# Ledger of designs, part 3: VH-VL binders against Coenzyme F420 hydrogenase subunit gamma (frhG)

Target 1, 258 residues: Coenzyme F420 hydrogenase subunit gamma (frhG), of Methanosarcina barkeri (p80491)
Amino acid sequence: TNKIKIGHVHMSGCTGCLVSLADNNLGLIKILDDYADLVYCLTLADVRHIPEMDVALVEGSVCLQDHESVEDIKETRKKSKIVVALGSCACYGNITRFSRGGQHNQPQHESYLPIGDLIDVDVYIPGCPPSPELIRNVAVMAYLLLEGNEEQKELAGKYLKPLMDLAKRGTSGCFCDLMYDVINQGLCMGCGTCAASCPVHAITLEFGKPQGERDLCIKCGSCYGACPRSFFNLDVIPEFENINEIIANALKEGESDD

## First folded at step 16 (VH-VL; from c1 with heavy chain F103W)

Design d1
Fold by ESMFold2, fold request of step 21:
Structure d1 (fold): chain C 258 residues (1-258), chain A 120 residues (1-120), chain B 112 residues (1-112)
Amino acid sequence: as target 1 above (258 residues)
Amino acid sequence: QVQLVESGGGVVQPGRSLRLSCAASGFTFSTYGMHWVRQAPGKGLEWVAIISYDGYNKYYADSVKGRFTISRDNSKITLYLQMNSLRTEDTAVYYCAKRGYTWEPWFDYWGQGTLVTVSS
Amino acid sequence: DIVMTQSPLSLTVTPGEPASISCRSSQSLLYRHGNNYLDWYLQKPGQSPQVLISYGSNRASGVPDRFSGSGSGTDFTLKISRVEAEDVGVYYCMQAYETPRTFGPGTKVDIR
């Protein structure tokens, strides 16, 4: 089997997305052994320059006043086949859109942007953090997209398409996107997580459903990333009901290639 | 039946203060953000301010920022506008307004308005 | 701030004849999912404004069929197919795309 080169690039993030990736302990061991090399991760790997990568998992938003980070994100795009915005901070800015800067120990830092404002991003994985399972699923599907047979590449493309569509849609996550993608589609469970996540108090619940004030929304994406239903693709969900079996079958097929 | 009733308007000299009230009924006031909109005599409409459903977050037009304070009391079902350092340019009919259900942005209900005249 | 303009600023219409009002914004009001955040209001003499059209083209509840909205992006039109005496007043467009909300200058419609 041909291993793909994966890197973790850490911008302005809490490292929680990397910890979530690591929570796939047994699955991560098999991925690293059979299917992928971790070629960049300042937290976990002893490589200090940005290498060529097949898949870059970028955690965190970018501080504009941190020139090194701005250059690093541009170098990451240049050196990578696929760039993944890992977590809501990378996708939409999350809580860092609310930050005014100056609160950090480096007083020059005033502005934080999602990575898609600076570079082209191929795939979003929203969440704070995304679940370990979602990160694993995306990693396996990225491998199949790059190294699988035509049948596996089609399956991977279908799985990744909603996340790629999110990346094409842009870097703002409006409360109205939650309304269109979840509430209007009948997917809301009434959990209230969106209202609890809103830093500007734009969202509340009435009659078990969200309602809100677009005028107060800062487009930070916190509600969208916190909602477990915000990126489901209804057209392909039945195909992936048995995602654990699909992954097991894909790993068995990779095993036989040796 | 949704009703919004403004009060507290009057004639005041420049530099002075007034407090406007908007009594609401016929909807769940505590779950809606509320707005003030004004109209100078013989002129068009100007949006003034919004307050979140719980009163914690507020946004103002640049023309009034730093001088006006929007507030609410959900137990009294009342919206307020505290107008300080009034200028002659603030002379207008002041309306309170409510957005549509869930998140629809248009103003589906307006009060009758209360006139504020700032002159010496 | 998004600047809104309207033309004409004043319009005199023979009863029963059509009328058309244009509204232009300084930037696109079209949101993904296909919605234009542009609303039309009528303020009749001595009254508060009332909404006529939402999202550029959707007639508000209780608004007669003779009112219609069209356009997208930066250019919008309100049409009245048969003007009645009750339609006299000032028509405003308003953008709800970003804060602060801004209104057009108004179009006064009178009957001949």
Scores: ipSAE 0.595, ipTM 0.860, lowest interface PAE 1.8, mean pLDDT 84
Fold by OpenDDE, last read:
Structure d1 (fold): chain C 258 residues (1-258), chain A 120 residues (1-120), chain B 112 residues (1-112)
Amino acid sequence: as target 1 above (258 residues)
Amino acid sequence: QVQLVESGGGVVQPGRSLRLSCAASGFTFSTYGMHWVRQAPGKGLEWVAIISYDGYNKYYADSVKGRFTISRDNSKITLYLQMNSLRTEDTAVYYCAKRGYTWEPWFDYWGQGTLVTVSS
Amino acid sequence: DIVMTQSPLSLTVTPGEPASISCRSSQSLLYRHGNNYLDWYLQKPGQSPQVLISYGSNRASGVPDRFSGSGSGTDFTLKISRVEAEDVGVYYCMQAYETPRTFGPGTKVDIR
């Protein structure tokens, strides 16, 4: 099988998502050895031009006052088969929506948008940062989707479907999404992470469950990205064993995938 | 049972200040954002302001921005509205309102209201 | 701001007869989860407002089944199948789609 080409495209962000990817340790090495070539990553290597990629992992939001950034994100879409918004900044803008400009050394940089407002995005990986495992799994599933056998492609499609559906929802991350996808599905464990992640204090806990104010919600998606149960929803649960098996097989040393 | 009781209304001259209070009971006050809504005599309802559960975040109607301040004391289970630079058009019955459970945006409970009259 | 309108602004109904009030918003109140963020309130004479209908069509607790809400997007209707004396008051629609919240002008309902 052929290795796919993956690129990391860094927009306006803290690079925490890339760090999370790196936190996969041996898992990342396995991916790079057997499944993917990292063909673009400015954090690691200087490359002048965005190459053609099978998968673009885009981290961060886009500054509208930075012409180069706007052009880069458009170029990314043109050069990539699959565009992944990596992290809540890329997905929903997150805290970057609070930017007001006036900061050194680019005070004119004042407006930031999630990448979906500028280009078509195929997959959302919410989180701040996303879990290392989720990022890893998406990479593996992307490989299987593109290079796997028919069974593997089908399973990969099922795995990625919830994340693709998130991308279809758009760049507004209302707390109500968390309510419908997690809380109302009985998946909430009352950890309080969503409340803690809310930059505008629109969310709190009562009786072990999140509550919130729509009037205060800025739809930044922080709560959804921070929730440990946002990905593991009812659509994924039926395939849990198969997913675990295929991932485990993919990560085995010297062995072929199922 | 949920109760909201407004107080502090009265007659004041234009340019003066007045502070309204809303005493809450019967629910976990500290986990709810709270609202003020007003109604001029013989007129409709107008949303005034919201405050987050902990007082960190606040939004106002344009008609009162810069003049009114919404606040709360969760230890006293009380909502406040400080009204400065009062105008004749601020004459209204002022209601405190509670939203529904969890994420329900409608106002499920209202106070009896307190009348504020601004006149020279 | 979202502008809310109502029609009619007043109506007089014979007890036992039906009534219908329309509410219109300047933009859609429908969100992606299928909820219309429109509420109906009744303010009886000398009383505070009380919620009748939420999410466009959900009756609030304790509200008689003679009240019903319908509509989606920008056009909504409150219906009273059989008006009773206790239904006298002013009916308001309110959008909770975005801040600031805005109310319709109200519809005064009287009994003949």
Scores: ipSAE 0.767, ipTM 0.956, lowest interface PAE 0.4, mean pLDDT 92
Fold by OpenDDE, fold request of step 21:
Structure d1 (fold): chain C 258 residues (1-258), chain A 120 residues (1-120), chain B 112 residues (1-112)
Amino acid sequence: as target 1 above (258 residues)
Amino acid sequence: QVQLVESGGGVVQPGRSLRLSCAASGFTFSTYGMHWVRQAPGKGLEWVAIISYDGYNKYYADSVKGRFTISRDNSKITLYLQMNSLRTEDTAVYYCAKRGYTWEPWFDYWGQGTLVTVSS
Amino acid sequence: DIVMTQSPLSLTVTPGEPASISCRSSQSLLYRHGNNYLDWYLQKPGQSPQVLISYGSNRASGVPDRFSGSGSGTDFTLKISRVEAEDVGVYYCMQAYETPRTFGPGTKVDIR
């Protein structure tokens, strides 16, 4: 079995997404033992040269006033087969959309963009942070996509499709997308997470469902990333048993799925 | 039934201040952002301002930014518009407007309006 | 800001005859999920505006079927199949695509 090369590329952010990945504990160890090598991660090892990677997990947005960051993200695209925007900052800018400079340590850092505005992105994993399980599953599916048999590749493709489709949508995440993809599809469970996540208070709940103001929405993607039913694809429902079985088998010697 | 009732309009000289109120009823006021829209005599409609359901966030048209303040008191189910440094071009009927349910952006209900006349 | 325009600015219609009003936006009002954030309002004489059409083509509750909206992107049309006396007033298109909201200049409809 060939192990794939995974790198974590940290742009401008809080590193919460990497921590979430680490929260897989024994599951992560299993992945690193049998399926993937972490070949780049500045948080863990001071290796400055970006290597060739099968999968690049990119966390954070890109500061336009940081020339090195701009070059690094371009280099990442060049050196990677699959680029994953890990977290809502990388996907949509999220909280970094509020940056206007003036911070004491780097006051000249004024503008931040999601990575999709600078490079082509293959997969979005929205969230702040994304759930450990989702990140893990995407890693497993990426492995199957690259190293699996034809059946496994097909299944992995189906699993990743909704996240790939998100990447195709671009770097703007509107609450109206959540309304269309979740609420209007009868998938909303009224948890209120979307409203709680909204930094501009554009969303609230009424009668157990979210509602809000388009005029106040800054399209930061926070609500979409926070929703547990977002980026759901109805087309993969018939495959869920197979998908779960594959994941379970891959992780059978690690932690059980929560 | 939804009702919006504006008040506080009148005649005022340029440079003066005026405060408008909009009393709401018939819906859960505290879960809706609210808008002000104005109409100069014999002219078209102009959006003025929006306030979030809890008053946390506000946006204004450039024409009134820095002079007008939108606010609300959910306990009184009332929307306000504080207008300072009034100009002759601010002369208009001022409407409070409610958007549709959920994410529906259109204004499904309007008040009767209150006339503000700024004149020397 | 998105600039809204309308044509004509006024028209006089014989009762029972059709009417058509055009609205244009300076940029597309079509969102990726298929909705056009364009609304039509009617302001009857001495009254507040009332919504007629939402999302470019959806009739509001209580609006007669003689009213219809069409178009997508930047070009929209409001049609009245048979104009009635109660249809007299000023018609406005409004974009709700982004803040600030902007209205067309209005089209005054009178009856001959």
Scores: ipSAE 0.797, ipTM 0.959, lowest interface PAE 0.4, mean pLDDT 91

Design d1
Fold by OpenDDE, look of step 16:
Structure d1 (fold): chain C 258 residues (1-258), chain A 120 residues (1-120), chain B 112 residues (1-112)
Amino acid sequence: as target 1 above (258 residues)
Amino acid sequence: QVQLVESGGGVVQPGRSLRLSCAASGFTFSTYGMHWVRQAPGKGLEWVAIISYDGYNKYYADSVKGRFTISRDNSKITLYLQMNSLRTEDTAVYYCAKRGYTWEPWFDYWGQGTLVTVSS
Amino acid sequence: DIVMTQSPLSLTVTPGEPASISCRSSQSLLYRHGNNYLDWYLQKPGQSPQVLISYGSNRASGVPDRFSGSGSGTDFTLKISRVEAEDVGVYYCMQAYETPRTFGPGTKVDIR
């Protein structure tokens, strides 16, 4: 069984996404033991050279005034088969883009850009931070996509499709995305997580449904990342149980070898 | 039924201040962002300001930024517009407006408006 | 800011005849989900504005079917198939694509 090469590339951010990944605890160990080698992570190892990677998990946005960062993200794209925007900063800029340095939210702030504005991104994992489970699952599915049998590759493709579609939408995450992808599809549970996550208070709840203000939305993607139902679209829902079973089985196999 | 009733308009001299109120009823006021829109006599409509449902976030038109302050008291179900350093060009009927349900951006309800006249 | 324009600025129509008003935006009002963030309002004499059309083509509740909106991107049209006396007033287009919201200058519609 060949392990894939995964790198964590930190741009401009708080490293909260990496912390979330680490919160997988034993799950992370299983990933590293059975599925992947972490070949690049400046937070964990003083390796300066960006190596060839199967999957690059890119955290944070890119400061345009930092030439090295701009070059690093371009290098990352060149040296990676799959580039994943890890977290809403990487996906949409989020707090780094709109409120860097403790400033008020500034929609016109252009010093920091999501990575998709500079390079082609294959997969978005929105969130601030993304759930540890989602990050783990994406890693597993990436492995299956690259190293799995035909059936596994197909399943992994289906699993990742919603996140790939997010990447295709671009570098803005609007509350309207939740409206169309979740609420209008009858998938909203009325949990209020989206409202709680909104940094500009553009979302609230009424009668168990989110209410939103377009005029206040800064398109930061926080609400989409926080929504427990945003991951799956209608095309993936029928495969949900099967996907979860495959992931669970993959994780169990790792436990047996320890 | 939804009702929005503006008050506080009047005649003031340039440089003076005036505070407008909008009393709301017939809907869950505390879950809606609210807007002010104004219309100069014989002229078109101009968007003025928005405030979030809880008053946390605010945006203004450039023409009033730094001079006007939008606020609200959800316990009183009232929207306010504090207008300072008034200018002659601020002369207008001021409307409070609410958006539609959920994510609907259009103004589904307007008040009757209150006239503010700034003249020397 | 998005600049909105309208044409004509005034229109006199014989009752029963059709009317057409154009609205243009300086930027596209079409978003990725397919909606155009363009609304039409009517302000009748001595009244507050009222919404007629939302999302460029959605007729608001209670609005007669003689009113229709069309267009996409930067060019929009409001049509009245048969103008009635009650349709007299000033029609405004408004973009809700970004803040600040901006209105067209308005089109005054009168009856001959």
Scores: ipSAE 0.801, ipTM 0.936, lowest interface PAE 0.5, mean pLDDT 91
Fold by OpenDDE, last read:
Structure d1 (fold): chain C 258 residues (1-258), chain A 120 residues (1-120), chain B 112 residues (1-112)
Amino acid sequence: as target 1 above (258 residues)
Amino acid sequence: QVQLVESGGGVVQPGRSLRLSCAASGFTFSTYGMHWVRQAPGKGLEWVAIISYDGYNKYYADSVKGRFTISRDNSKITLYLQMNSLRTEDTAVYYCAKRGYTWEPWFDYWGQGTLVTVSS
Amino acid sequence: DIVMTQSPLSLTVTPGEPASISCRSSQSLLYRHGNNYLDWYLQKPGQSPQVLISYGSNRASGVPDRFSGSGSGTDFTLKISRVEAEDVGVYYCMQAYETPRTFGPGTKVDIR
């Protein structure tokens, strides 16, 4: 099988998602050795043109006053088979939605949008940052979806389906999604991470469960991205063993799965 | 049981200030955002303001923005509405209201209201 | 702001007869998970408002089954199958889809 081409496209935001990807250590090495070539990453190499890619991992939101960024995200969609919003900024805008401009380095940069508002996105990976494991698994499953046998493609499709469905929901990250996908499914462990992550203090805990204020929710997606149980839901649970097995097999000579 | 008791209403002249209080009991006050809603005499209901559980975040109706301040003291289990630069159109019964459980936006409990009359 | 309207503004009903009140919003109140952020309140004479219906069709605790809410999107209806004397008051619809919350003008229901 041939290696797929993966690119990392950095928009507006920190580099935390890329760092998280890098934190896969031997797992990342395994991916780069056997499954994927990193063909674009401005953090690593200054390249003027966005190449053709099988998978584009897009980090950050898009500044509307940065014409180059707007063009780059559009170009990314044209040049990529699969576009992945990597992190809650790319998915939902997250804290970038609070920007009003006036910062010293680029005061004219005043408005930011999640990438889904500008282009079609195939997969959402929420998180701030997403866990290294989640990013790794998505990369492996993307490879299997593109280059695997029929059985592997089917399983990869099932694995990615929940993340594809997130992309279909749009660029608003409502606390109600957390309720529906996690709390009401009995997956909430009462850790309080969602409340702590809420930039507008719309969430608190009572009796070990998150309490959300609808009127205060700005739909930034911070709570959903920060929740450790957001990905591990009822769509994934039935296939948990199969998923772990196929990932373990793919990474057999690399980093062990936890 | 849940109780909300408003106080502080009265008759004031235009341009003056008044502070309303709402004493809460029967629920975990500190985990709920709280609302003010008012009703002019013989008129309908008008939403006024919301405050987050810890007082960090606040929103106001345009009609009162810049003049009214919503606040709370969780240690006293009390909600406040500071009304400055009062106008005749601010004449109303003011209710404090509690939302339902998590994400439930409807007001499941209301106070009895306190009357504020702004007249020359 | 979302504009709420109601019709009729007043209604006189004979006890035992049905009543119907319409509420319209300037924007859709339907959001995720199939919930319409529309609530109905009753304010009885000399009392504070009380919630009757939430999410367009859910009866609040203690509300008799003669009350029902229906509709979705921008058009909603409150129905009383058999009006009783205790049902006298002003009925308000309220949208909670976005802040600021806005109320309909109210419908006054009286008994003949």
Scores: ipSAE 0.792, ipTM 0.961, lowest interface PAE 0.4, mean pLDDT 93
Fold by ESMFold2, look of step 17:
Structure d1 (fold): chain C 258 residues (1-258), chain A 120 residues (1-120), chain B 112 residues (1-112)
Amino acid sequence: as target 1 above (258 residues)
Amino acid sequence: QVQLVESGGGVVQPGRSLRLSCAASGFTFSTYGMHWVRQAPGKGLEWVAIISYDGYNKYYADSVKGRFTISRDNSKITLYLQMNSLRTEDTAVYYCAKRGYTWEPWFDYWGQGTLVTVSS
Amino acid sequence: DIVMTQSPLSLTVTPGEPASISCRSSQSLLYRHGNNYLDWYLQKPGQSPQVLISYGSNRASGVPDRFSGSGSGTDFTLKISRVEAEDVGVYYCMQAYETPRTFGPGTKVDIR
């Protein structure tokens, strides 16, 4: 029953992904009690060197003109077994791809890249922010992948596979990817979240279905990451009750009832 | 029937301005990005600009950036191109065009065009 | 910007005979999922352009079966199996892979 070392590495992000993790309330406390040590989390300022970690949850994109951030992301890869791109900024750049530079306090900071453009990334958790439940489930499955028995490792691998496949796919997410993977597969429910999340006004709805302008798309991945159906894995559906039971049991108060 | 009708073309001296209009009908104009494409006499096609469905995001070819402004009025179902600081190289037939349904990128409908002649 | 080229720039065809037009791009137009962002247009004399082929090979609605498109990546071909008098005009390929959209120089097709 070893604990794993988890850290939160903050790049160019709004801290909303960390807040979403924290919105697990008692579930987060249980994870930190029984499964993981939080060995790094600098929300307001970077005051320490990056430690060895089993799982690094990296929030935000990397500003190329911020040399410390570039060094920190490389150091994070070196010192971590598993690197997770937490949130759409880390996965795809999100709205930071819209940046033109010239901010009042740091006018020379002009170029922001998703972390996968600089380092190898093992798992994507897309969203702005990802739901608290998705982050929690990935954390539990990462623990099982590292410290579980063979049956648990196999289940964790199956659960994580769509998110690992996103990481292998690359660092750009076009509106056209959403159309092929969700709309053309008949998985769209008409909620409009993709249109609401598009920073360049490339997507709108007509009669409850999205449509858009590839010509205006900056491939930021915001729409793709906001749609949970974009990484829906039909192969894990028979396992959903088992997965939910494992998560529920892991998050109970630390006593075993019979 | 989808219809696009351009107007506002004419003869103008270099350095002057013209405003083109494209009246649209037969589709939900307010949910489509719209394009301008031009063709110099006896020459090929050149893409000019796009505007988002709501008018807030725009992209221009380098040859016209800073001089041309694309705009739209969804209440009047009309696309516009304001052309300032015109050059003789801007002499062309100007077409408005719309893309296909949902996200399909090809131009499925074009107007008949309006001729702009810039000569001194 | 993606540079588009076409070959030949003009051709004259005996009615009922086949014609073939090549289009090349300076970079691949193939996106994931197997989509080629290459469209073909015909501009008949005195008319505006009209789409013939989308995604390199998909015939537009109302376009006769004698038109076909093939190719992938950087090399594309438009074929007309039996040229008719109504097919006279200038044929353009256009990439929609990135903005700005760019057209080939055109291929003028005439009947002998």
Scores: ipSAE 0.653, ipTM 0.890, lowest interface PAE 1.2, mean pLDDT 85

Design d1
Fold by OpenDDE, look of step 20:
Structure d1 (fold): chain C 258 residues (1-258), chain A 120 residues (1-120), chain B 112 residues (1-112)
Amino acid sequence: as target 1 above (258 residues)
Amino acid sequence: QVQLVESGGGVVQPGRSLRLSCAASGFTFSTYGMHWVRQAPGKGLEWVAIISYDGYNKYYADSVKGRFTISRDNSKITLYLQMNSLRTEDTAVYYCAKRGYTWEPWFDYWGQGTLVTVSS
Amino acid sequence: DIVMTQSPLSLTVTPGEPASISCRSSQSLLYRHGNNYLDWYLQKPGQSPQVLISYGSNRASGVPDRFSGSGSGTDFTLKISRVEAEDVGVYYCMQAYETPRTFGPGTKVDIR
């Protein structure tokens, strides 16, 4: 099997998503050894230009006043087969968009944009940061989607579908989405994670369920990314065992060489 | 039953200050953001301000920014509006309003209002 | 800010006859999940406003079925199938799509 080319593109952000990716420990090593080459990552090496990539993991939002960044993100789309918005900043702007310079969170902040406002994005990985496991799994599934057999491609497609659907939805992350996708579907378990994640205190709990203020919601997507039941897809439920097995097998294939 | 009772209105001269109160009952006050809405005599309704459930976050209409301060005391189950540098155009009946349950944006309950008259 | 307009600004109706009030917003109030963030309020003489319709078409609790809301996006209509004496007052549309919330100018409804 051929290794895919993965690049990490950092726009404006704290690099917390990259740290989360790196926190995959042996899993990440196995992925890089057996399935992927990291061909672009400014944190690790200086590169003159963005190379051709199979998968671009884009972290952070884009500062509109930084013309180079605007060009870089466009170049990334041009040079990549699959563009992944890594983290809620890239997906929805999140903290980088609404909380710059120690300012109060405000929806009027326009200097930083989620990458989807500038380019077409294929996959969202929401979170601040996303879990290492989810990032790893997306990388594995991206590989299978590109290089796997027909069965593997189908499974990968099913796995990625919820995240692809998020990308199609757009760059606004309203609490109302969580209401619609989770709470109104009877999936809410009253954990309070959404409320805790809200940077503007627009969400609280009453009687074990979230309550929110639309007037205060800045559409940052923090709550959606933090909810353990978000981006739920009924279509993947029957395939959970198969998906888990294929991921496990992919991660084990590198053990024979150690 | 839900009740909202405004108080603190009166007649004041321009440039003076006034503090309005809204006493709430019949619901879990501390889990709701609260609003102020005002209505000038013979005029329409104007949204004034919102405060988050815990008082952390606030937004104001441009017409009152820098002059009015919305606050709350959850222990007293009371909403406040501190109005400074009052102007004649601030003359209005001031209502406190509660949003609906969960994510419902409409105002399901209003107070009776308190009249503020700013006049020389 | 989203600008709200209403038409007509005043309406005199014979009891038992229908009434219709239009509301327009300068921006779409429709969200992607299908809800329109448009509310209708009635302020009866000497009273506080009360919600009639939410999400453009949902009657509030206790609101008679003679009241109905319709429309989507930027154009909305409140209809009263048979106007009653108790329906006298000023009707306001309000957008709750974004902050600040903004109201229409109001429509005064009287009976002949």
Scores: ipSAE 0.812, ipTM 0.941, lowest interface PAE 0.5, mean pLDDT 90

